# Miniprotein binders against q9usj1, part 31

Target 1, 298 residues: q9usj1
Amino acid sequence: MFSVGKKISFILPIKGVLQKLKDNAQKTVLLDATWYLPTDTKNGKKEYLESRLPGAQYFDIDEAKDHKNPLPHMLPPADEFASYVGKLGIDRNTNVIIYDRKGFFSSPRVFWTFKVFGHEHVFLFPNAFNAWKTEGLELETGEPRTPKPVVYEGAKLNKDLVASFDDIVKVIESPDAAGVHIVDARAHERFLGNVPESRPGLASGHIPTSINIPFTETTAAGITAPKPEEDLEKVFSSHGLTDKSVPIITSCGSGVTASVLFAALKECGFKDVRVYDESWSGYGKRANEDSSLLATGP
Short names: E, the ipSAE of ESMFold2; O, the ipSAE of OpenDDE; V2, 0.75 times the mean of E and O plus 0.25 times the DockQ between their complexes.

## First folded at step 20 (miniprotein)

Design c15 (at its last look DockQ between E and O 0.76; V2 from the best seeds 0.71)
Fold by OpenDDE base, look of step 20:
Structure c15 (fold): chain B 298 residues (1-298), chain A 80 residues (1-80)
Amino acid sequence: as target 1 above (298 residues)
Amino acid sequence: DKYVRIRISGVNPELLRKFAEQVIRIAEEYGIEVEIYVENGKITIVLRGLSEDTAEWLIFYLRWLAYEMGIKVEIEFRKE
């Protein structure tokens, strides 16, 4: 009876976080990845400056991006990523534990980013603030600690975790041959094409053959955490995602909520999951110019 | 009197309706009292009987949903 060793989940409860923080064998850095929609009045960085988990550094997804690309939140170049996290005191051997104030909204994007660049010791801490308070632990206030900069070595983009537009085209041109599922994390009405896009020049609809799973279907109430694994399995199975070996590409509006799906799918043991980084911000523009790229309705 | 007031507006009445329906569904699921007012093409939704925690996550969700649907949303949360 080969004891399939329970793969240690990259999603940590508070107990797991505390254990890692106590473990002096490896350096651990907490990352506050709190981000809000541009239309929101809240600001993640501002809130971070007000309060955070003790010792936490802020990871700004609006800064740690490719600034040369007009699309929102595109992956930065490897060297820029390395420089950015190095300044946060993170090297390749650092345990990185990522949380956000909402619970499980923007932190998966940062998680995916670290995975893309080959970081192995990266974790998610859902519902961090609530969990911290429930344990009677205090938050840190005042000026954040300035970490000692380190050199992050070996950052290399893993293409196996990032889907390109070309990858999408291959799927839609040969859906049967590709055997790839495209999962869209956007709201249902947007997926159907019933909603005008907020950005000009974008088509309304979805990628042909794609499946709509709004990211909120994979989260607990309030987007505080992913649903339990058992519930996630039900969600995915209800959409025909039962074979864990089948490649999946996630997409959304700008790549953030697609990463929520990424994390949820990975939690359920899906082996081949990629995020389409351009998401609809990039794809919708292309589809606006080429109707063959656009589907509407269910 | 704790309440969440949501005002939505847009050029497509159908989308506004759909948004409102989503709010109603959520409210029903969580046992939240809902009042809906329609005036001059704007829909005002008032939610009562919800906890602060529920209000906070709901506001976030509704902002996301409004963003996704291209709806302008104004939200007021009275905590006391």
Scores: ipSAE 0.588, ipTM 0.834, lowest interface PAE 0.9, mean pLDDT 93
Fold by ESMFold2, look of step 20:
Structure c15 (fold): chain B 298 residues (1-298), chain A 80 residues (1-80)
Amino acid sequence: as target 1 above (298 residues)
Amino acid sequence: DKYVRIRISGVNPELLRKFAEQVIRIAEEYGIEVEIYVENGKITIVLRGLSEDTAEWLIFYLRWLAYEMGIKVEIEFRKE
């Protein structure tokens, strides 16, 4: 696919990261967004406290959430988001560059969260530790730097980036009239309904009308980095996603890997992409109670 | 020498086979040597010819895949 214009990408190589870190005109904050699956014994905060990119602050997706909602990782209220990031030294004019240790896995969730609350200057830095080492730069160890807290003003949820359960129902009830693609980032066998869900009360299967693009189709070296843009275009076109004006809703188990697809689609110029924050954790419970909401198989 | 040893188990033999097939595919893509054998009714996969950095991202990827497929994994990385 040929482009007629140059676009400044939100996915930064190390040169772009270093340029923003050296810029005296605009403050830049690095965020370590490392998060591990429940079945992993590693702890992202503990690793951050041992080492990090110089000056990085830690963003904990299990702390910055809606604590009143029993579903995992739900977006926090806007005022709680503002308070949280303000304590990290981030105001609305701050460049925020987000990485995670395992590559391109949890950092897109944090990227999406900033976009949802209207933060414009937010970027992703995939493969950060390897890039840092290759550039000959040292990690920071010892006690993390303490930022000066600031006030974050104007956080407001942008409904154009978030899909609700009601949004999903509208799509599946009138798929042709809705003109929306629902894209599931989960592994294929889970999408098919061949894997029992570990949480009680969740159906096994997928949202009717949805297509399956396991998020690892968009990454290289396992989950280390996104594929180059031209390869991402091939991934999406092979699944019939060629019209970049058509709305897309991404989903997964709990909203983390759906955000990887969100970032990949936006990098390829898809104009209208939303994440279904509840994902299967919420939908699967409803589908267990109402079989019209459940599809299985191809 | 460096190797990653992965022991997998679960109640669904087809899911175990599909997991092993996906390990083989990614290993082939990255030039990683693969040995697979059954030991005490468990499938064991041994991966060789990889750097420490490659082993680390591969382990993370395989833990995600196992989680998604409902498969129990025990992973050992031997550096020397």
Scores: ipSAE 0.786, ipTM 0.905, lowest interface PAE 0.8, mean pLDDT 90
ESMFold2 (binder alone), look of step 20: mean pLDDT 80; pTM 0.759

Design c16 (at its last read DockQ between E and O 0.80; V2 from the best seeds 0.81)
Fold by OpenDDE base, fold request of step 23:
Structure c16 (fold): chain B 298 residues (1-298), chain A 80 residues (1-80)
Amino acid sequence: as target 1 above (298 residues)
Amino acid sequence: DKYVRIRISGVNPELLRKFAEEVIRIAEEYGIEVEIYVENGKITIVLRGLSEYTAEWLIFYLRWLAYEMGIKVEIEFRKE
């Protein structure tokens, strides 16, 4: 009876994190990926400098991006990614455990980024601060340690995990033939087009044929953690997503919360999930110029 | 007393209503005391009887929701 070893979830409880930290066979790096909305008064980097999980390094999604692209949070080039994480002491064989202060908001974006560049040993630690405190463990304060730089080799963008605008167009032009579901992670009112966009030149609405699953439907209250797998299955099933082989593209405002859906879908065993990196920041501009790209209402 | 005070404003009254209803829903679900009133043309919601942990994640969620709904939100958290 081949015990089909339950694939160890990439989402780790505190016990799993501690186990990896104790395992000397592989280098483990904790990454603080705390990021706040621009409208928030808090700053992730500032908070990191105040306190962090012991030994954690900070991954700044506002720095680790394509600076040549005017859109927010676009994936960096592979070489820039490699350089960035190398300076954090991360190589291809490093276990990377990603958390954020809020629990499960920005950390999935960093998780997705590592997956895009082919990193195998990457994990998420939901509700890290609460879990850490509950366990009676101490936080690190003061100046963070500077890791020894290493060379990250073999970074290559996996296009199978990233959807482009062209990919979206293919779906909307031939929805039946494509058999691809586009899932919008934004709030329902934005999806409907009831909210004026704060950015100039963006239309209000959603991608034609897309369905709306606000990413908060996949998280615990307060976005502290993903819902348990059983609950996630119910959520996705309620939206007609039952076949794990069906290709899915996630989208949001700027690619951050789309990654939350990515993580949740992957947790449920969906095999083909891509993130539309431009998301509405890029698409909304295009839709503003071409009404055939825009849908409103449910 | 520990409380969270939320003040919202915006041009769309329906969105404001929906936001307020969401706060009420959460409060009811978690047994949080809710007071709602209008002050200076703004809807003010005061939450009492919640833990610091609950307050923190709730504030974060509501800031996100407000952003997503195009609502201006001001939040005060008195911890003591």
Scores: ipSAE 0.822, ipTM 0.923, lowest interface PAE 0.6, mean pLDDT 95
Fold by ESMFold2, last read:
Structure c16 (fold): chain B 298 residues (1-298), chain A 80 residues (1-80)
Amino acid sequence: as target 1 above (298 residues)
Amino acid sequence: DKYVRIRISGVNPELLRKFAEEVIRIAEEYGIEVEIYVENGKITIVLRGLSEYTAEWLIFYLRWLAYEMGIKVEIEFRKE
């Protein structure tokens, strides 16, 4: 007898979260992945220290990064990822459930990071605080729980989930032969090149051949959760993304909202999705120095 | 009363207009009362009739949009 499996949904409603938390046979760790833009007055770590889902640990994308790379939030080396998550009590067999406090914004970046290093039991919990309160459950306050560190073995970067600048150049030099879609999660006016970049030395515009799907097209109730799968499929098909076997590379400013698109595409069954980790932070500098790398307008 | 006050400014008035249009679109979608004031190239938008839950995700979204559009934004949320 043949088993042909659908990809299991990694986006959990609160019932699925509670089921995993009650399971005594397999360890589950909740991660608060809240991150705010530098222009926001809020701080995710400070909010975590005030309150959190019971037992949650904090994952800081500005801490778990490549400290030798001047670009923001770049993936850490595999051994540093392993050390970081091991200190949070996460080993390879741990169920990891990742949430944001305010939206469906930074948790997909952390989800993608775990997938990149080969972690299989990783899930997203959208709209977590609202769902928790609606169930009548209390938040944890006071001193956060301190996990026992464990060893995380076997972390290895999966190249099938990450795109480099060289990968982008290959696509734009031979777009028809490559058969790859580059999808930009930034707001439309930034994509068009109508907005000066906040970081110095970056061109205004987008990667040639790329299409713009601002990540908010994939979210419900503003940005609190992804849209239901059927609505996501309509969003993607309206942009010409219908063949689930076509390779897709997502990009944005620094890889955070590109990961929202990554999660949405994977939920819809797209088989080959990579995130361009540098995104505009790296590409825009090169495009400022070489106009053949730059497109503007629709 | 409970309200969200949004003050935006920037050198590109077309981007300010597009931002305000997006706020109006959301307000219409969610039945939110909106008032808009314009003075010396600054736009003030006042939103009423929204829950704390709606205000929190809307503020987060509007801060992202302002960042993406190069708009200076000040947002005040009066919760009571």
Scores: ipSAE 0.817, ipTM 0.919, lowest interface PAE 0.7, mean pLDDT 91
ESMFold2, look of step 20: ipSAE 0.750; ipTM 0.886
ESMFold2 (binder alone), look of step 20: mean pLDDT 81; pTM 0.773
OpenDDE base, look of step 20: ipSAE 0.750; ipTM 0.894
ESMFold2, look of step 21: ipSAE 0.765; ipTM 0.895
ESMFold2 (binder alone), look of step 21: mean pLDDT 81; pTM 0.774
OpenDDE base, look of step 21: ipSAE 0.718; ipTM 0.881
ESMFold2, fold request of step 23: ipSAE 0.770, 0.774, 0.804; ipTM 0.901, 0.899, 0.916
ESMFold2 (binder alone), fold request of step 23: mean pLDDT 82, 81, 82; pTM 0.785, 0.780, 0.785
OpenDDE base, fold request of step 23: ipSAE 0.822, 0.798; ipTM 0.922, 0.915
ESMFold2, last read: ipSAE 0.765, 0.810; ipTM 0.898, 0.917
ESMFold2 (binder alone), last read: mean pLDDT 79, 81, 82; pTM 0.746, 0.776, 0.784
OpenDDE base, last read: ipSAE 0.818, 0.798, 0.818; ipTM 0.921, 0.915, 0.922

## First folded at step 21 (miniprotein)

Design d11 (at its last look DockQ between E and O 0.76; V2 from the best seeds 0.00; counts 0 for: pae E 1.8 > 1.5)
Fold by OpenDDE base, look of step 21:
Structure d11 (fold): chain B 298 residues (1-298), chain A 80 residues (1-80)
Amino acid sequence: as target 1 above (298 residues)
Amino acid sequence: DKYVRIRISGVNPELLRKFAEEVIRIAEEYGIEVEIYVENGKITIVLRGLSEWTAEWLIFYLRWLAYEMGIKVEIEFRKE
């Protein structure tokens, strides 16, 4: 009986989370990756300090970034990532389970980040707070514990998971030859270019040849969790994404919701998915200077 | 009474309309009562008859949508 090794999904239900937490064979760290839009009055870190899953540490996407790059949320250097997560008590052998308060909004960005640096044992826990409460489990309040710092070894950026501007240009210049789909996670009106950009110097529109799949089409109501795999398949198929071997690049405004698409696509078995880290924050500037980089409308 | 009050404003009335239509669509889908007021270029939408859970996720979604559409949004949630 060939045990078809059940591909352990990186998306865990509460049962899976609890199992990992009980398993003493491997250290497990819960990460609160709660992040809100800059326009929101809520603050992820503040809320973390108020309540969290027991033992959870906070991963701040606004801190764990390349501070030398003016663009928002650019990947940090490998050594800085290693230093950051090491201080959280995470080493290469640590099970990292990532959640956010919304459910499935900012946690995928952190998930993608760990994958980029080659971490194998990383998971997503959608709808964590609700799931936790439903099981009758208590949240932790008060001062969070200070983890024992550890050394994270072997952090190396996997370029196969990150698309650059140059990668985008290659697709635009040879769309038929490249066979790459660029998927924009932004809202439809933003994609069309009907909305003025809030940041100065950004063009309005989308990357030529790109497909618009607002990330909310891949999530359950309220962005609490990814849609079931069957539903995700329907969503992607409806947009012409049926061949799971075709390379995909996801993009959005600042690289956060693009990661939601990344996670959803990976859940559906797409093999080659990269996130364009600059997203529109970087691309929009370039397109503003070069109209050949800009498309509007559907 | 429990309600969610959404006030939106912006320079593009068409975008405001589209936003409002999206709220209406959601309200109809979930059986939520919706009232809409237009005054001085601002649209106020009041949602009633929704659960706290529905309100919480809807508010988050609408904040995102407003952000994406370049619309200013103010949201008040009265739980009781």
Scores: ipSAE 0.713, ipTM 0.884, lowest interface PAE 0.7, mean pLDDT 94
Fold by ESMFold2, look of step 21:
Structure d11 (fold): chain B 298 residues (1-298), chain A 80 residues (1-80)
Amino acid sequence: as target 1 above (298 residues)
Amino acid sequence: DKYVRIRISGVNPELLRKFAEEVIRIAEEYGIEVEIYVENGKITIVLRGLSEWTAEWLIFYLRWLAYEMGIKVEIEFRKE
């Protein structure tokens, strides 16, 4: 694949989605990645079973995880990822287009997961349900389609896209020498340490040296789509992120909204972006026991 | 017309005010009508003049914000 002086976008408008769905030379699978906070009364799997984009399969971030890790949504082992997506009819050559019903919240987490395991033909479809209805297209109802399982070969974790706690410590211990920005996608009051954490045993505050960009600064109409690239660049530059070659690690509560920032940064051409998968769920416990790991305030 | 009714409560009045201020900001940005009143120590916010689509993403956003701010929130969407 050769780019002629232009970065191709992995964020597709409905026209691009429809073009890929019509292409008989390469299989395309739509994934419904809808996920709700525990405090929400809605259930993404239940909604998927009632209606979906035609032919969509459901990707459950709470099932496709490391079941041996008590932290929420941790990446699964590569072989379990392969088995999971193979059951959805996805192999290495499949175009994967990911949406969620609320636009641009949980689908970037699934996008990141595919990128981590080396899947190159993966795309995001923001504002999917509204765009679909506006185009005059119908949703699929009734029994979801059952895909033929396939073998997914060659899944391997790409360490260049994932940050560990040890990676965070290296940045904190040598901030100028590391030259890495840590960016926190959580709401401002959590970053400041003004809100007790809902999970037990977690400190209130943020990772030292990190900056706060609540993920909603990067979205339009609340959460329905990312902002246009020009506006995203203004958001990042207003926070001092202008050099596209500087490494960035995104974090949040449990890795979901950090992936929204991952997608936004990649869309703007930042070359080295990793997600800290543990996020505050893992870090905050350590920071509660070791104050050198904790910052509060602006 | 469709409306969204939001009832909020919590131990920190400053966080409740900041949440309400964000709701008002969004309402002004999108031309949504806002009515606010207090009953039995709870703040109630009523939003009118919004589409079903706007209500759906707004409710999801406000639940995320309430979770992030440690605020107890009851949100209902209905047509009168």
Scores: ipSAE 0.640, ipTM 0.856, lowest interface PAE 1.8, mean pLDDT 89
ESMFold2 (binder alone), look of step 21: mean pLDDT 81; pTM 0.771

Design d12 (at its last look DockQ between E and O 0.82; V2 from the best seeds 0.77)
Fold by OpenDDE base, look of step 21:
Structure d12 (fold): chain B 298 residues (1-298), chain A 80 residues (1-80)
Amino acid sequence: as target 1 above (298 residues)
Amino acid sequence: DKYVRIRISGVNPELLRKFAEEVIRIAEEYGIEVEIYVENGKITIVLRGLSEFTAEWLIFYLRWLAYEMGIKVEIEFRKE
């Protein structure tokens, strides 16, 4: 009887989270990755200070980035990542469980970041607050606990999970030969180029040959959780994504919702998924200067 | 009464219309009562009969959508 080892999903229900928290064999750290759009009046860090899952630390995607790059949310250098998470009490052997207040919006970005730097024991906890409340568990309030700093060793950027502009250009130049699908997580009207960009110097439209799958098509009940795997399969299949071996590059506005697609695709067993970190914030500038990089319409 | 009031404005009336249609679609799907008012180039949408849970994720979605569509949105959620 070949025990098909049930590949433990990196997406955990509350039962899975509780089990990991009870397991003393490995240190577990909960990360609050709550982030809001710049246009929103809410602030993730502020809310974290008000209430959080017990023992949770805050991961700020606006802080844990490459500050030398003018683009938003670019990956930090490996050493800076290591330093940042080490201060949160996370080492290579730590189980990292990531959630956000909305459910499944910004947490995938942090998940992807940990994966990029080679962390194996990283998980997502969708709809964390609601799940926690439903189980009758209490939130933590007051001043968060200061974790004991540790040394995070072995952080190394995995390029197989990150697409560059050059990678995009290769696809555009030889779409049939590349066999790579570029998937844009932005809203449909944004993808079409019907909406003026809020940032100056950005073109309106999408990457040539790219497919539009708004990230909300992969979430259930709004953005609280990913859709069940069966439903995700239907979504991806409807867009022609059936072969799990075909390389996929996800993109969005600034790299956040592209990571939602990353997580959803990985949940469905897609083997080669990369996030274009620059996304439209970087690409749109380039396309504004070179029309050959720009497509509009469907 | 519990309600969500959404006010949208922008320079492109077609985008405003599309946004409103999306709200209507969602409202119909979830059995939410919807009222729409148009005044001075602004559209006000009032949603009634929705749970707090539904309101919370819907508000977040609509904020994202508005952002993506370059629409200014103001949302008021009356919980009681």
Scores: ipSAE 0.715, ipTM 0.883, lowest interface PAE 0.7, mean pLDDT 94
Fold by ESMFold2, look of step 21:
Structure d12 (fold): chain B 298 residues (1-298), chain A 80 residues (1-80)
Amino acid sequence: as target 1 above (298 residues)
Amino acid sequence: DKYVRIRISGVNPELLRKFAEEVIRIAEEYGIEVEIYVENGKITIVLRGLSEFTAEWLIFYLRWLAYEMGIKVEIEFRKE
C-alpha cells in the first residue's frame, strides 16, 4: 500500500486555468468579478463590455444581491443566486474561475458567494490580465458571448460560511468562552475609530475583541494577487492566528475585503472561516446607538 | 515620462499626513520618484519612474486607502 499527498489549491496560476479551459469533459466558465468602490470613476460592467478574458461572463455583486435589504451587496436568496448564475451558463457541475481585472479584491467575494451556496468547483485566478498578457494570449473584444441559460439545481445557503450580527454578539458577550477570532479587513485608521464613516449613522471604531488585518497585508504586488501561502501563514501568525482549528469570522465595511481574508485563511488551512456579510455597514449603526458594541483604539 | 498625480484633501490634517506617508513608503519600496506640493489645504503628490503595471495597482490601492481614511482623492495617470 502507498499514499501520495497532493495539494489542491482553489487559487490557480495561469497554467491551471488553461488546463481547465481545454478540458472538454468538464465545462468551465470564466467570471469577470471586477467591482470598484463608489468613489472610483471606473465601472466594472463597462470595462467588461470593452474587453475580457475569452468567453468570460460578468458577475455583478450589486445585481446579484438581496434587493430587499438596504445594506450593500448582501447575499441574495438561494433561488435568486441560482437563477442569476444559470443565466450565465453555470450549473452545479461547471468549473467556475473568477478574476478581477486590476486587483485581488472583489473576486474573493464572488468565490465566497459560490461556496456559500454549495458550489464545489470554484476557483480564483489572481493577476489575470497581466498573466494573460505575459503568456502572449489575446483578450476578447467586441460583443460578449451569450451563454445558453441552464438550470442551477440545489443552491442552499450554508450557514457555516456566514456570520450574522447575532453570531457577533455571542462572541463579544463571552469572548474567552466563545473561542472565536473576529478579524477586520479594514484599513488601520478606520479600525481605530479615527475616521468618520462615509455612510451616515455609523459609529467610528471596531467590533470589540476584533483583530485588525487590513486585507492588503495578505496581497502581493499591491492588491493584484495573494501572497504565497508561506508568507500568508506568517501574516496570520504575527497577529496571533496560529491554531487553524479556531473559528474565525472576517469583517470589513460591507463584506468585500473580508472575503479576501476568507480566501487567504482557507488557503492556509484554517478550518472554520465565516464572513460577516453585514460587516460595518450593519454593525456600525447598532454600535452608534449602543456603546457596549463599540471599541476604539488598538 | 509616465506619472501618477494624486490630489488629496480633507478636514483632518493627521489623516492627510498619514496617507501621504503611506504613499512615500510605497514609493521608497518600489524606487518611485516622489514630489509633494502643498497649496491651500490640499496636497498634491506626483509619482514618476513607475511602470504602467505598477501605476494601475497603486491607483487601485490608493483609492481603497483614501476611501477607508475618509480622504477626498483625485488620481490621474498620465501616459506619455
Scores: ipSAE 0.783, ipTM 0.904, lowest interface PAE 0.8, mean pLDDT 90
ESMFold2 (binder alone), look of step 21: mean pLDDT 81; pTM 0.775

